# VHH binders against Nicotine blue oxidoreductase (nboR): the designs that were tried, part 17

Target 1, 204 residues: Nicotine blue oxidoreductase (nboR), of Paenarthrobacter nicotinovorans (Arthrobacter nicotinovorans) (q93nf6)
Amino acid sequence: MGDTDLPCVTGVLLAAGAGKRLGRGPKALLPYRGRTLVEDAAETMLVGGCHEVVIVLGANAQAVCARANLEPYRIVVNHDWSSGMGSSYLAGDAAAHTKNHILVALVDQPGLSVTTVGRLLVSHRPGRISSAAYSSLDSPRVLRRGHPMVIDAGLRPAVASTVSGDAGARVFLRQKPWLVDLIDCSDESTGEDVDTVEQMYRLL
Short names: E, the ipSAE of ESMFold2; O, the ipSAE of OpenDDE; V2, 0.75 times the mean of E and O plus 0.25 times the DockQ between their complexes.

## First folded at step 5 (VHH)

Design s94 (framework vhh_sonelokimab_d1)
Fold by ESMFold2-Fast, scan of step 5:
Structure s94 (fold): chain B 204 residues (1-204), chain A 127 residues (1-127)
Amino acid sequence: as target 1 above (204 residues)
Amino acid sequence: DVQLVESGGGLVQPGGSLRLSCAASGFTFSSYAVGWFRQAPGKEREFIGAIYSGGSSTYYAVSEKGRFTISRDNSKNTLYLQMNSLRPEDTAVYYCAREDYGDYKGWFSDTYGFDYWGQGTLVTVSS
């Protein structure tokens, strides 16, 4: 009973997409650092400080579960995945305990690091959203909001109410930017994703 | 106020060329990726391609690669679409759009990754 009730953060890894633009099958199974993107991202979230990791699968969920080692994680299959990322966000949100903050990450953003996850969790303030932010080489003085982001437990119902289509938390963040803390992670990653064959160099 | 204004549309014969421009105002143009879409009557908006904030890279829908070229001039706050070897099926209203700073970057054929749109410019390819 001497245990500290540390703030619990559930990692929500969005990995439901079919990877149609890339044409290499589901992005979750793309080779990365000797394993798959989904395994690397999920382990990074857990090691970085998430109490648990929920992986939201959709397209080819059976193949992903068969080929990736996901035993340490909680799997949620979103059967509505083709309606857009918003439905996957809602499925992940619903799977997390209502009292927990959630840290949302995208499987197609290979620059996710233990340092970035830890920085967000340490920086997080009650009643706010903590978003990783990145400057580009082309705009080094401008921070652009990206993933991962921590959504405070108290804000989750309001965020969920604005989610539709492919928007995820985006609509809420645009409507209430004063609730968002930008956490500079430019030293760890560019924040770039992998959507096309031309972008696969980002896996190197 | 964020504003995007397309120009350069018109009637062109098959095999011809057009250059579209999109004038941006009300935001730091050099900090945003921007792209082109088109919409034929009765059809959904179709992604053509996009260009990074600094102009260092471009991304095209595979079907349009080689005939269409996207470029930008950050000093003029202007986005361009050079269209060559035009076909009747290229007849559409052409829209420029600013990428959303949010959770999704809009490298898809749908509209969800873009937060502001121009009013469009009509391109008609007909003999």
Scores: ipSAE 0.011, ipTM 0.273, lowest interface PAE 9.2, mean pLDDT 80

Design s95 (from c11a, 26 letters changed; framework vhh_7ubx_2)
Fold by ESMFold2-Fast, scan of step 5:
Structure s95 (fold): chain B 204 residues (1-204), chain A 126 residues (1-126)
Amino acid sequence: as target 1 above (204 residues)
Amino acid sequence: QVQLVESGGGLVQPGGSLRLSCAASGFTFSSYAMTWVRQAPGKGPEWIATIYSGGSTYYDDSTKGRFTISRDNAKNTLYLQMTSLKPEDTALYYCAREDYGDYKGWFSDTYGFDYRGPGTQVTVSS
């Protein structure tokens, strides 16, 4: 078969955190729409257009695999998860084929939708990072960067290098803002996370 | 409790130098990444430099080679050494504490700081 197809996108779902601030066990297992957050997010990424989904687990990986139906997905266990999200991203990046773009999503963002994923994939330009962006009721004309985001295959080594060097991906984004395309997803979500018990209303 | 207070700004001639300081209190300074941000009139905030707890430094290309970020953990103080100043460097300069250690913070909004100072004004003019 020839290389006539567009490069595939590997979804990387970061679900390795312990949910320490929430105190309800792993966020991956929080109930959401009749299943778990991790199951909903992973299926949303697949249906939205990701060729495959890699789920990065760490804290409570055994319990997550036992209680969630993750059979359709690739599971990567990051045993170094406590060192921070960078190590989990690197584990997901290493599992993806080098020629693929990566769509990175966080398990604690219940507003992830098939429409948002599809919009990012359709909007993505070669050599760029496509970031979902959100406005608020207080600032309806101002877009703020959020998740998910698509990292072009050609930029992955540079992103991984920055993440490995005691810096988060934020530094790469700050240094190279001209590489970042903001894709307005305000109509689908507010970009809100579930970090504390007060924010659990977002799982309605 | 957490406070960040900048100082060292002022009026300087083009080609001159200034050293900005940021005095931190109310937290374990050595455990946090610290950042300098500036905002010129009529423009959005612009990231200048970040120094991580491990000592790694990162810069915006427009100031790299002219500005140097450093820290003195014994004094709970962050510095920005500015050289070869240009009129375009005129701005209010803030120090900010990164939400370092927040799992999601690695990919969140570029200016998502826990705390920032009130800023110190730098004016480059003849």
Scores: ipSAE 0.194, ipTM 0.569, lowest interface PAE 4.8, mean pLDDT 82

Design s96 (framework vhh_8emy_2)
Fold by ESMFold2-Fast, scan of step 5:
Structure s96 (fold): chain B 204 residues (1-204), chain A 127 residues (1-127)
Amino acid sequence: as target 1 above (204 residues)
Amino acid sequence: QVQLQESGGGLVQPGSSLRLSCAASGFTFSSYAMHWVRQAPGKGPEWVSSIYSGGSSTNYATSVKGRFSISRDNPSKTLYLQMNSLRPEDSAVYYCAREDYGDYKGWFSDTYYFDYRGQGTQVTVSS
């Protein structure tokens, strides 16, 4: 045995998007607290308890690697990032060791915290998916599934199979809601993305 | 300029059918997942249905599953919603909405995010 019998978790940070909506270049390089969003998100995942962090880049991968300090992390470049939103998740999944759980996060959520990551990892149960969940002022008693999310190692093949079609991970989650544990993170974040403000509306 | 224009709404009796259309312009329609969202007076918006860029993957809200059918014609840049067995509670303004391209929004969430929405078409189901 070692110090613990708990399985390792690989953080997968999805950062392949072009940032076209904001007109400010890739979201990964957006300024945040004196550094970049990608550096902050990756460090938050690592400090929060992920054994390693895989960053999936696509659009502007060369510029991101040149301008952000990503040396502590494993970089995967998804050259097919524009062919499907699922391709970046699959690239990250393929890079993670098969025995590890995956904690998936999106780079454009500056509210991601060490507390949220740690809470998901501590709460995670074998054979399940642990999803950060958020309530709103308009619906304070209703928790809605968000990100980040921990996918149990045993469920990864089934999730990847669903993603590799025309459907994203959301379809798997909706088809098998009994496998999902909602972990309330409303005290840490609203679950909002950087680009949600402009030209967007969401369901209540 | 991105534009979405809905049509096909109207006043119908319970049990009737309607087909809604959404004409898209100003973007590569075939590259985007599309959604139907509705909003009844005094209530928040409710997601109804989605269809992915190739048209082979569709999803429906539990309240409409088995009664509504979403489809698209990429060459004509048109989204459709076939509504059968209409009920009074289906009365709402129906909006065509475009999902954000190149973003992972909604991938892991029950919350759908849209970057563009049409002006809406009113559906009223009344006896």
Scores: ipSAE 0.057, ipTM 0.404, lowest interface PAE 3.9, mean pLDDT 80

## First folded at step 6 (VHH; framework vhh_enristomig)

Design b1 (at its last look DockQ between E and O 0.69; V2 from the best seeds 0.00; counts 0 for: pae E 5.5 > 2, unsure alone 61.3 < 65, grease 27.5 > 24.2)
Fold by OpenDDE, look of step 6:
Structure b1 (fold): chain B 204 residues (1-204), chain A 124 residues (1-124)
Amino acid sequence: as target 1 above (204 residues)
Amino acid sequence: EVQLLESGGGEVQPGGSLRLSCAASGFTFSSYAISWYRQAPGKQREWVSYIYSGGSTYYAESVKGRFTISRDNAKNTLYLQMSSLRAEDTAVYYCAREDYGDYEGWFSDYFDYWGQGTLVTVKP
């Protein structure tokens, strides 16, 4: 029985932010498609092919757990959420099995689709980082890396070592761009986060 | 209107030093992370250094120990102190404002504003 078992992928959904900029509570609880952003994103990750989903909560963990149906998912509460998203990433990373790849997504990206998740998982190459990439109307020929992102199990320790409270994985990615495979997902989303009131209204 | 304006470029000999500045206006400078990039002739633009709004600094391997990024929030200015310059450091240097959302920028390469760049030439 050839050990060719494809490594499992753990979805890591980062949702620990306070959402202060929007003034409407945590982004995780924003309404989207008749449910909440956190529910939608988590389900999308699971349906898209992740073997399990870890949701990292923080500032509003109690409220999110009380208001959203997160029963199918593993919840990790980052009590150090205020130090930055780095600690949330590390918390999610630590929750995933050491042999698993991780697919990291942000809760404030409603454009995440089953297709995007599937595309990244299918396209992922061993020892690499697979990143969703998006073009803009202003630069249709230029792909920029975005979310979600698959990090190979073998690279997770190295990535984690570069993560601080305010650095995130972008430092690693910028230092070693040759490890990153861009997967064009421009047909699925713009890759934009919901960070402004205007963006929020477009989703409602 | 958001503006970034690089200055301080010029010609310098190998081993020399140069200090670049990026003057920012039209936004709350202290709230944003800002990066230096460079583009050499015939090459792709590459990341050089990053400074977080909180002051944490990061560098590309190629410039570690030689370059120092800093910021003066009171002056809305970003700096890049370059030392031990090499021929391979020859490039147009750009400052770029990173879109700073709750989670945006931790994994993505999203820059909403760029300066026009300043040329650094390292030659004997």
Scores: ipSAE 0.078, ipTM 0.553, lowest interface PAE 2.3, mean pLDDT 85
Fold by ESMFold2, look of step 6:
Structure b1 (fold): chain B 204 residues (1-204), chain A 124 residues (1-124)
Amino acid sequence: as target 1 above (204 residues)
Amino acid sequence: EVQLLESGGGEVQPGGSLRLSCAASGFTFSSYAISWYRQAPGKQREWVSYIYSGGSTYYAESVKGRFTISRDNAKNTLYLQMSSLRAEDTAVYYCAREDYGDYEGWFSDYFDYWGQGTLVTVKP
């Protein structure tokens, strides 16, 4: 199986949430590093080595497309966004070429870096899932799964078959942990999300 | 204040059965997914089962077919019915409330609240 070439990967950026817990409109449009979160994340995925980026929108998709420059990316609007993130995952998965791996990222995790994306792609082994992982102060020797994650093309049907609207891919990950390689990214980010007003400092 | 209180642990012979309970208070129980985890001495905490707020259930491969998770939303109580118990099932069992925000925390194994645990010992 190939040398050290970067794998063919479709980036799947899940950005369909309404941001209701945060109360500041769609998280995709939150300002971050001179752009919106969605622009920053998508560009990072592309520059980091994804062949293309599919952005899954839902809540306020029209406003997001009007206020963010998304021309370089493919847009999928998930009209079932309110049923849970599982439907957004399936929409993004379906948009990716069947032979590609997918790199799944969430728009509400600031601090995604080109280095993290590249590390996952270089480290990825066939037939497996490569997950960014982070240590915490309480457990510095324990890596915990986080975002983003590479799902091997060969595993995509199995992962999709476990997805219901509210369960997402985590059922697969919890049922088959031996298929997951944890890739330490603690030097690049804490892996924290922005879900509440109190967490907005993570965008600074 | 969110509280999760496990009970029902004890000693059992191999092949036996045991039912664990997790009494929940301080939040709208019916709105949350709840998991069971377990931790044997000297080992990492291991996911056992998950029940979604809508009732869908999921299991670790090591317990599928032997354990059944359920919930009674009227009593704010989560259950784990364990049968065909084996020595490898010996552990402290915890219930945990899942809260992953708008995106469900698809890839994180963190939960925001945990119970105190109840010990299950399966005699060799």
Scores: ipSAE 0.111, ipTM 0.549, lowest interface PAE 5.5, mean pLDDT 81
ESMFold2 (binder alone), look of step 6: mean pLDDT 77; pTM 0.774

Design b2 (at its last look DockQ between E and O 0.76; V2 from the best seeds 0.00; counts 0 for: pae E 7.3 > 2, unsure alone 64.3 < 65)
Fold by ESMFold2, look of step 6:
Structure b2 (fold): chain B 204 residues (1-204), chain A 124 residues (1-124)
Amino acid sequence: as target 1 above (204 residues)
Amino acid sequence: EVQLLESGGGEVQPGGSLRLSCAASGFTFSSYAISWYRQAPGKQREWVSYIYSGGSTYYAESVKGRFTISRDNAKNTLYLQMSSLRAEDTAVYYCAREDYGDYKGWFSDAFDIWGQGTLVTVKP
C-alpha cells in the first residue's frame, strides 16, 4: 500500500539501549503521542514508506515486547547490546534483505515524522546516503547531519565494515562525506534526543 | 569543570615527528570516545582520528599509517603521535569529546567539549 515512487527500503529502528542516564526504564516504552515511543517510531517509519520495519531490542527486550504492540513489525533481539551500539546496527542490517536500502532511525529521537521519512525516501539517490539534517533557529543556514538516514543497499557492506562499539557509522561518514546528501527536515523537528530528565520536555 | 587542553604543537621539518597531548579533567575520561580534529588556515575543521572508550582506533585516510592515536586512562590524557609530517598537515589541532547518550553521535555530529587547540607548523 505504498507510493509507487518510493524505493524498496527496510526500516531499522535501534531500540536496544537501557536508558540508564534517563532513569525512567527503557526509552522504548516512554509515552509519546498516545503510545510508546517505540510504537510511534515504528509506525511512522512504516506509514512514511518503509516496506517493512525491523526493531532491534536489547537490554529490556522482554519488557518492551510485553508492554508494546509490535506485531506489525519484525523483532530482532540483540543479546550483545552491552558491547555498544554497533552490534545493534549490525543485527538490524543483517535482518534486512541484501538488495534493500535501509532507513536507520533511533528510538530516542522523538521528532521523527511521516513527512521526514517520506522526504528522505523520495529524495534518495542510488549509491548515496540520504541523511535528515537539521538547523537551529539561531543558525538557520547551517544544516547538521542527523537521523534518520537512508543507506543505499550498495553501500551497506562498506558501512557495516566500519562499525564497532560506539563508533557506529561515524567513521564511514567522516571518511566519505561526498556520499552524503543532506535533506533539510528542520520544519519537522530539531533532531534532538531524550537522554536526561531535563530533556523530557521534548516528548511533549 | 569539564576541560580538554591540548599541548605539544610546534614547528617541524617535513618528514619529522611530533606528539600531541590532550589533558582531560572534570569528567570520567575512560568512559568517553575522544577525537582529534584539525583546521588549516582558511579551511573547514576536519576530522583526523578517533579512539573509542574501549580502545579501538580509527583514522582519516589522509593520515592513516602516519598518525597514531592513543589514550592513557590513568593520566586522563589522549595522544596523537604524528610521523612523516608534510606541509599539508600544518593546522591547529583540537581534541573533542563526543557527546554521549544511548544513541547520540551514532550517525550525527555530536561533540560537546572542544579543547583550545595547539598549532602544528610543518615548514615547506
Scores: ipSAE 0.014, ipTM 0.355, lowest interface PAE 7.3, mean pLDDT 81
Fold by OpenDDE, look of step 6:
Structure b2 (fold): chain B 204 residues (1-204), chain A 124 residues (1-124)
Amino acid sequence: as target 1 above (204 residues)
Amino acid sequence: EVQLLESGGGEVQPGGSLRLSCAASGFTFSSYAISWYRQAPGKQREWVSYIYSGGSTYYAESVKGRFTISRDNAKNTLYLQMSSLRAEDTAVYYCAREDYGDYKGWFSDAFDIWGQGTLVTVKP
């Protein structure tokens, strides 16, 4: 029986932030496509090809669980959410099987699509990081790394070791840019996050 | 007005040392992480070093052991002490403010403010 066991991919959805900038509660509960951002993102990850989805909650975990239908997904609560995004990532990473790749996404990325997730999973190379990449109108020939990102199982410990506070994985990515494969997803989204009230209204 | 201003660049011989400064104004300096970047002629801009608001420091492999990033929050100033300089260190050096807003800082570089840069030339 050929060891053709395709490595499993765990989706890690980071949704632990307080959403202070928007002043309208947690971003996870913002309305989107007739449901909530967290529901939409989690479903997108699952339908896109993740074997399971871990949702990392934090500041408003109780409210999110009460108001969103998250039954199909695994919930992890980061009680140290205020220390920064790093702790949320580590919580999600720890919840994933050690042999699995992880696809990390942010709840405030409304442009996440089934196609994007699928494209990253299919394009992923062993021992690499696969990052969604987007071009801008100002620089159509330049791809910039964005969300989401697939991290190979073998690289997860190394990435985790560099995670601190709000720095996220940027340090690792900057130190080892040659490990990152950019997957063009410009046709699916602009790669922008919901960070402002104006952006939120565009989603309504 | 939010601003970053680099200084301290110049010509130096190989093996020499140079200290760059980045003066910040118009924002709460202590609350932000700041990075040094450099761009050599004909090359892409590359990351050099990063200092977190909490003081944690990180370096590109090419400068580890030679460069030291630090900050003085009281003076709203970022520093880059460069030692054992090499010809390949020749570049315009930039400081950039990083915005971590929520999860923005996880996957992508989120720089909202850049300095104008200061030129460092390492030559015999």
Scores: ipSAE 0.061, ipTM 0.532, lowest interface PAE 2.3, mean pLDDT 86
ESMFold2 (binder alone), look of step 6: mean pLDDT 79; pTM 0.792

Design b3 (from s62 with M113F V115Y; at its last look DockQ between E and O 0.48; V2 from the best seeds 0.00; counts 0 for: pae E 8.2 > 2, unsure alone 59.5 < 65, grease 26 > 24.2, SAP .697 > .668)
Fold by ESMFold2, look of step 6:
Structure b3 (fold): chain B 204 residues (1-204), chain A 126 residues (1-126)
Amino acid sequence: as target 1 above (204 residues)
Amino acid sequence: EVQLLESGGGEVQPGGSLRLSCAASGFTFSSYAISWYRQAPGKQREWVSYIYSGGSTYYAESVKGRFTISRDNAKNTLYLQMSSLRAEDTAVYYCAREDYGDYEGWFSDTYGFDYWGQGTLVTVKP
C-alpha cells in the first residue's frame, strides 16, 4: 500500500461578465436546462470530476448570488472585472490550492458536458495543458482550441505570469504551443459563445 | 478574399531598429485582433505580439520592452516597431488575422492561423 498526495482538479468557472453585448443581463443567470447557466456549468464541472469549483463573479455579483443556488461552490468576487477576463482568471487561479490542476471554463460557452470534462481529465498528461478542441462543419478536419482546458499545477505560475488585460492565458499558449494537447470534443459542442440574440439558439 | 502583405524587413546591426508594416484588405480590419508571428530558420513559428480591436497590446516575453505593436484602422495597416534588435530576432515576420474580434472569451484562440501574410525577412547581423 501507500498513502500518496494525488493532485486534484479545481474547476475555475469564469462568470464575471456583465452580458451587455447580449442585452439580457448577466449571462450567468440565463436559463439553461432548468437552472441558470452558472448553476449548470458549475455542477457539470463537479460531476465531471473536479474536486471543487471556484466561481469567479464580477458584474452583478450580488444579484447572481441572490438568484442562483451556489452553496456547493466557492465564490470569488473580482471587483476588477471590467479590466478584462485576465483579472478574473488570476482571481480564480489564486483561490485554487497550489497543488491542484485547474480546469478553466467560461459560463458563456453553453453545451459543456460531463463527458467533455471527464475526457479532458482522463486525457490529461503531467506538465501539459489539455484543451477541449472543436471543428466546424465548414472545416471538419481543423481543430480549434477552446474551452474548457486543464492547466497542470506545475504550469500555473508560468501561465499566471503572462496574464495581462484581455490576453488571459492566450499569451502563454502562444509562447508555448507545444505544451498544449488538443482533445477533440466536436461530438459534444461547437465551442461557440453566446454573444448576441441570434446566438441564443445555442441555449435551446 | 482576405489578404495580408508584410513589408519593411531588411538587414540591421545589433541594437538597431526596424519598422514592419502589414497592409490588410478583404475584411473589416477594425473589427479584428491582429498578431505578429516570426519564424527563425529551422524553428517553429512563434507568436510575437497581438493588438486587440479595442487597442490593447500584448507581447511575448522575449520582445517585451523592445517591440511596439500598433494599428492604423483608417489605413488598414498593422505595424511593428522593433528596437534594440538582437541576433536572436532574425526571422521571417508574419502578420495574421485572429478569428475572434471583440470577443469577450479569450481562451478560444486560433493562434492567428485563419489568414497569414507572405512574410518579411529581418536579419540581425551576429
Scores: ipSAE 0.012, ipTM 0.308, lowest interface PAE 8.2, mean pLDDT 78
Fold by OpenDDE, look of step 6:
Structure b3 (fold): chain B 204 residues (1-204), chain A 126 residues (1-126)
Amino acid sequence: as target 1 above (204 residues)
Amino acid sequence: EVQLLESGGGEVQPGGSLRLSCAASGFTFSSYAISWYRQAPGKQREWVSYIYSGGSTYYAESVKGRFTISRDNAKNTLYLQMSSLRAEDTAVYYCAREDYGDYEGWFSDTYGFDYWGQGTLVTVKP
């Protein structure tokens, strides 16, 4: 009986940023769980159920490759990383098989877990975008979109067509919010990014 | 406390122009992307326009070429210049702040809680 007709999912880890704001080098190389953020995130995506993981690098790509063990993963270097997130997204998207869904994650989100990845993959509905969602203390009944996101293979071209500059799937998501399914992951993490020095220290 | 207050709504004839404002307070305005939404009677709220903290702008297809989003960080104010207004533009217009996570511009604005103003009504009719 042929392999489960479930479409494959390519993990796309966006890690092309320079990390200038923190002044501690690229966020990808920040220590976390005894290794680096990029290693942890990539492994989490793979163990979580992605069939392969594409890591999109840009700024400090050489340093990241030299300091992190990324051998199990596909590396894509976006040389146009300075143009914004859009080019990195497109680079990752292009690296994924056209028939695959993509699970997009950010390297600066330490809350990513195997459970979250698995939950999104299991919950994903065809022709939809599945977004991890998180509640806050201020609004415990309100879920907000976060990372990671699963984009259906069928929607990838349409999403890609809207991507430019600093926008990833942002424009598409806002234009077509009815395509987005929120998957509650509040029990797994806060969904927060590492954006401040204080947040960084919490990781250490 | 995060606050957003829309103003500038009113009645206008088709083909006319109107400028909406959104006054923001309670947060570092310049660090956040802000959006305009609108909700017509009996319809769902729809996204209209987005301006990134870095100044990049995006528009819904229905308003492209007619609406212009801008911001004045010094005044903590968001604007929406509307031109060539149509009957279908009639709606309550809302400004919304997104809770950010940015990674050197890789992914910043679109994945967080929205804070909303109370809205301002725009009516386009002869």
Scores: ipSAE 0.025, ipTM 0.358, lowest interface PAE 3.3, mean pLDDT 83
ESMFold2 (binder alone), look of step 6: mean pLDDT 76; pTM 0.767

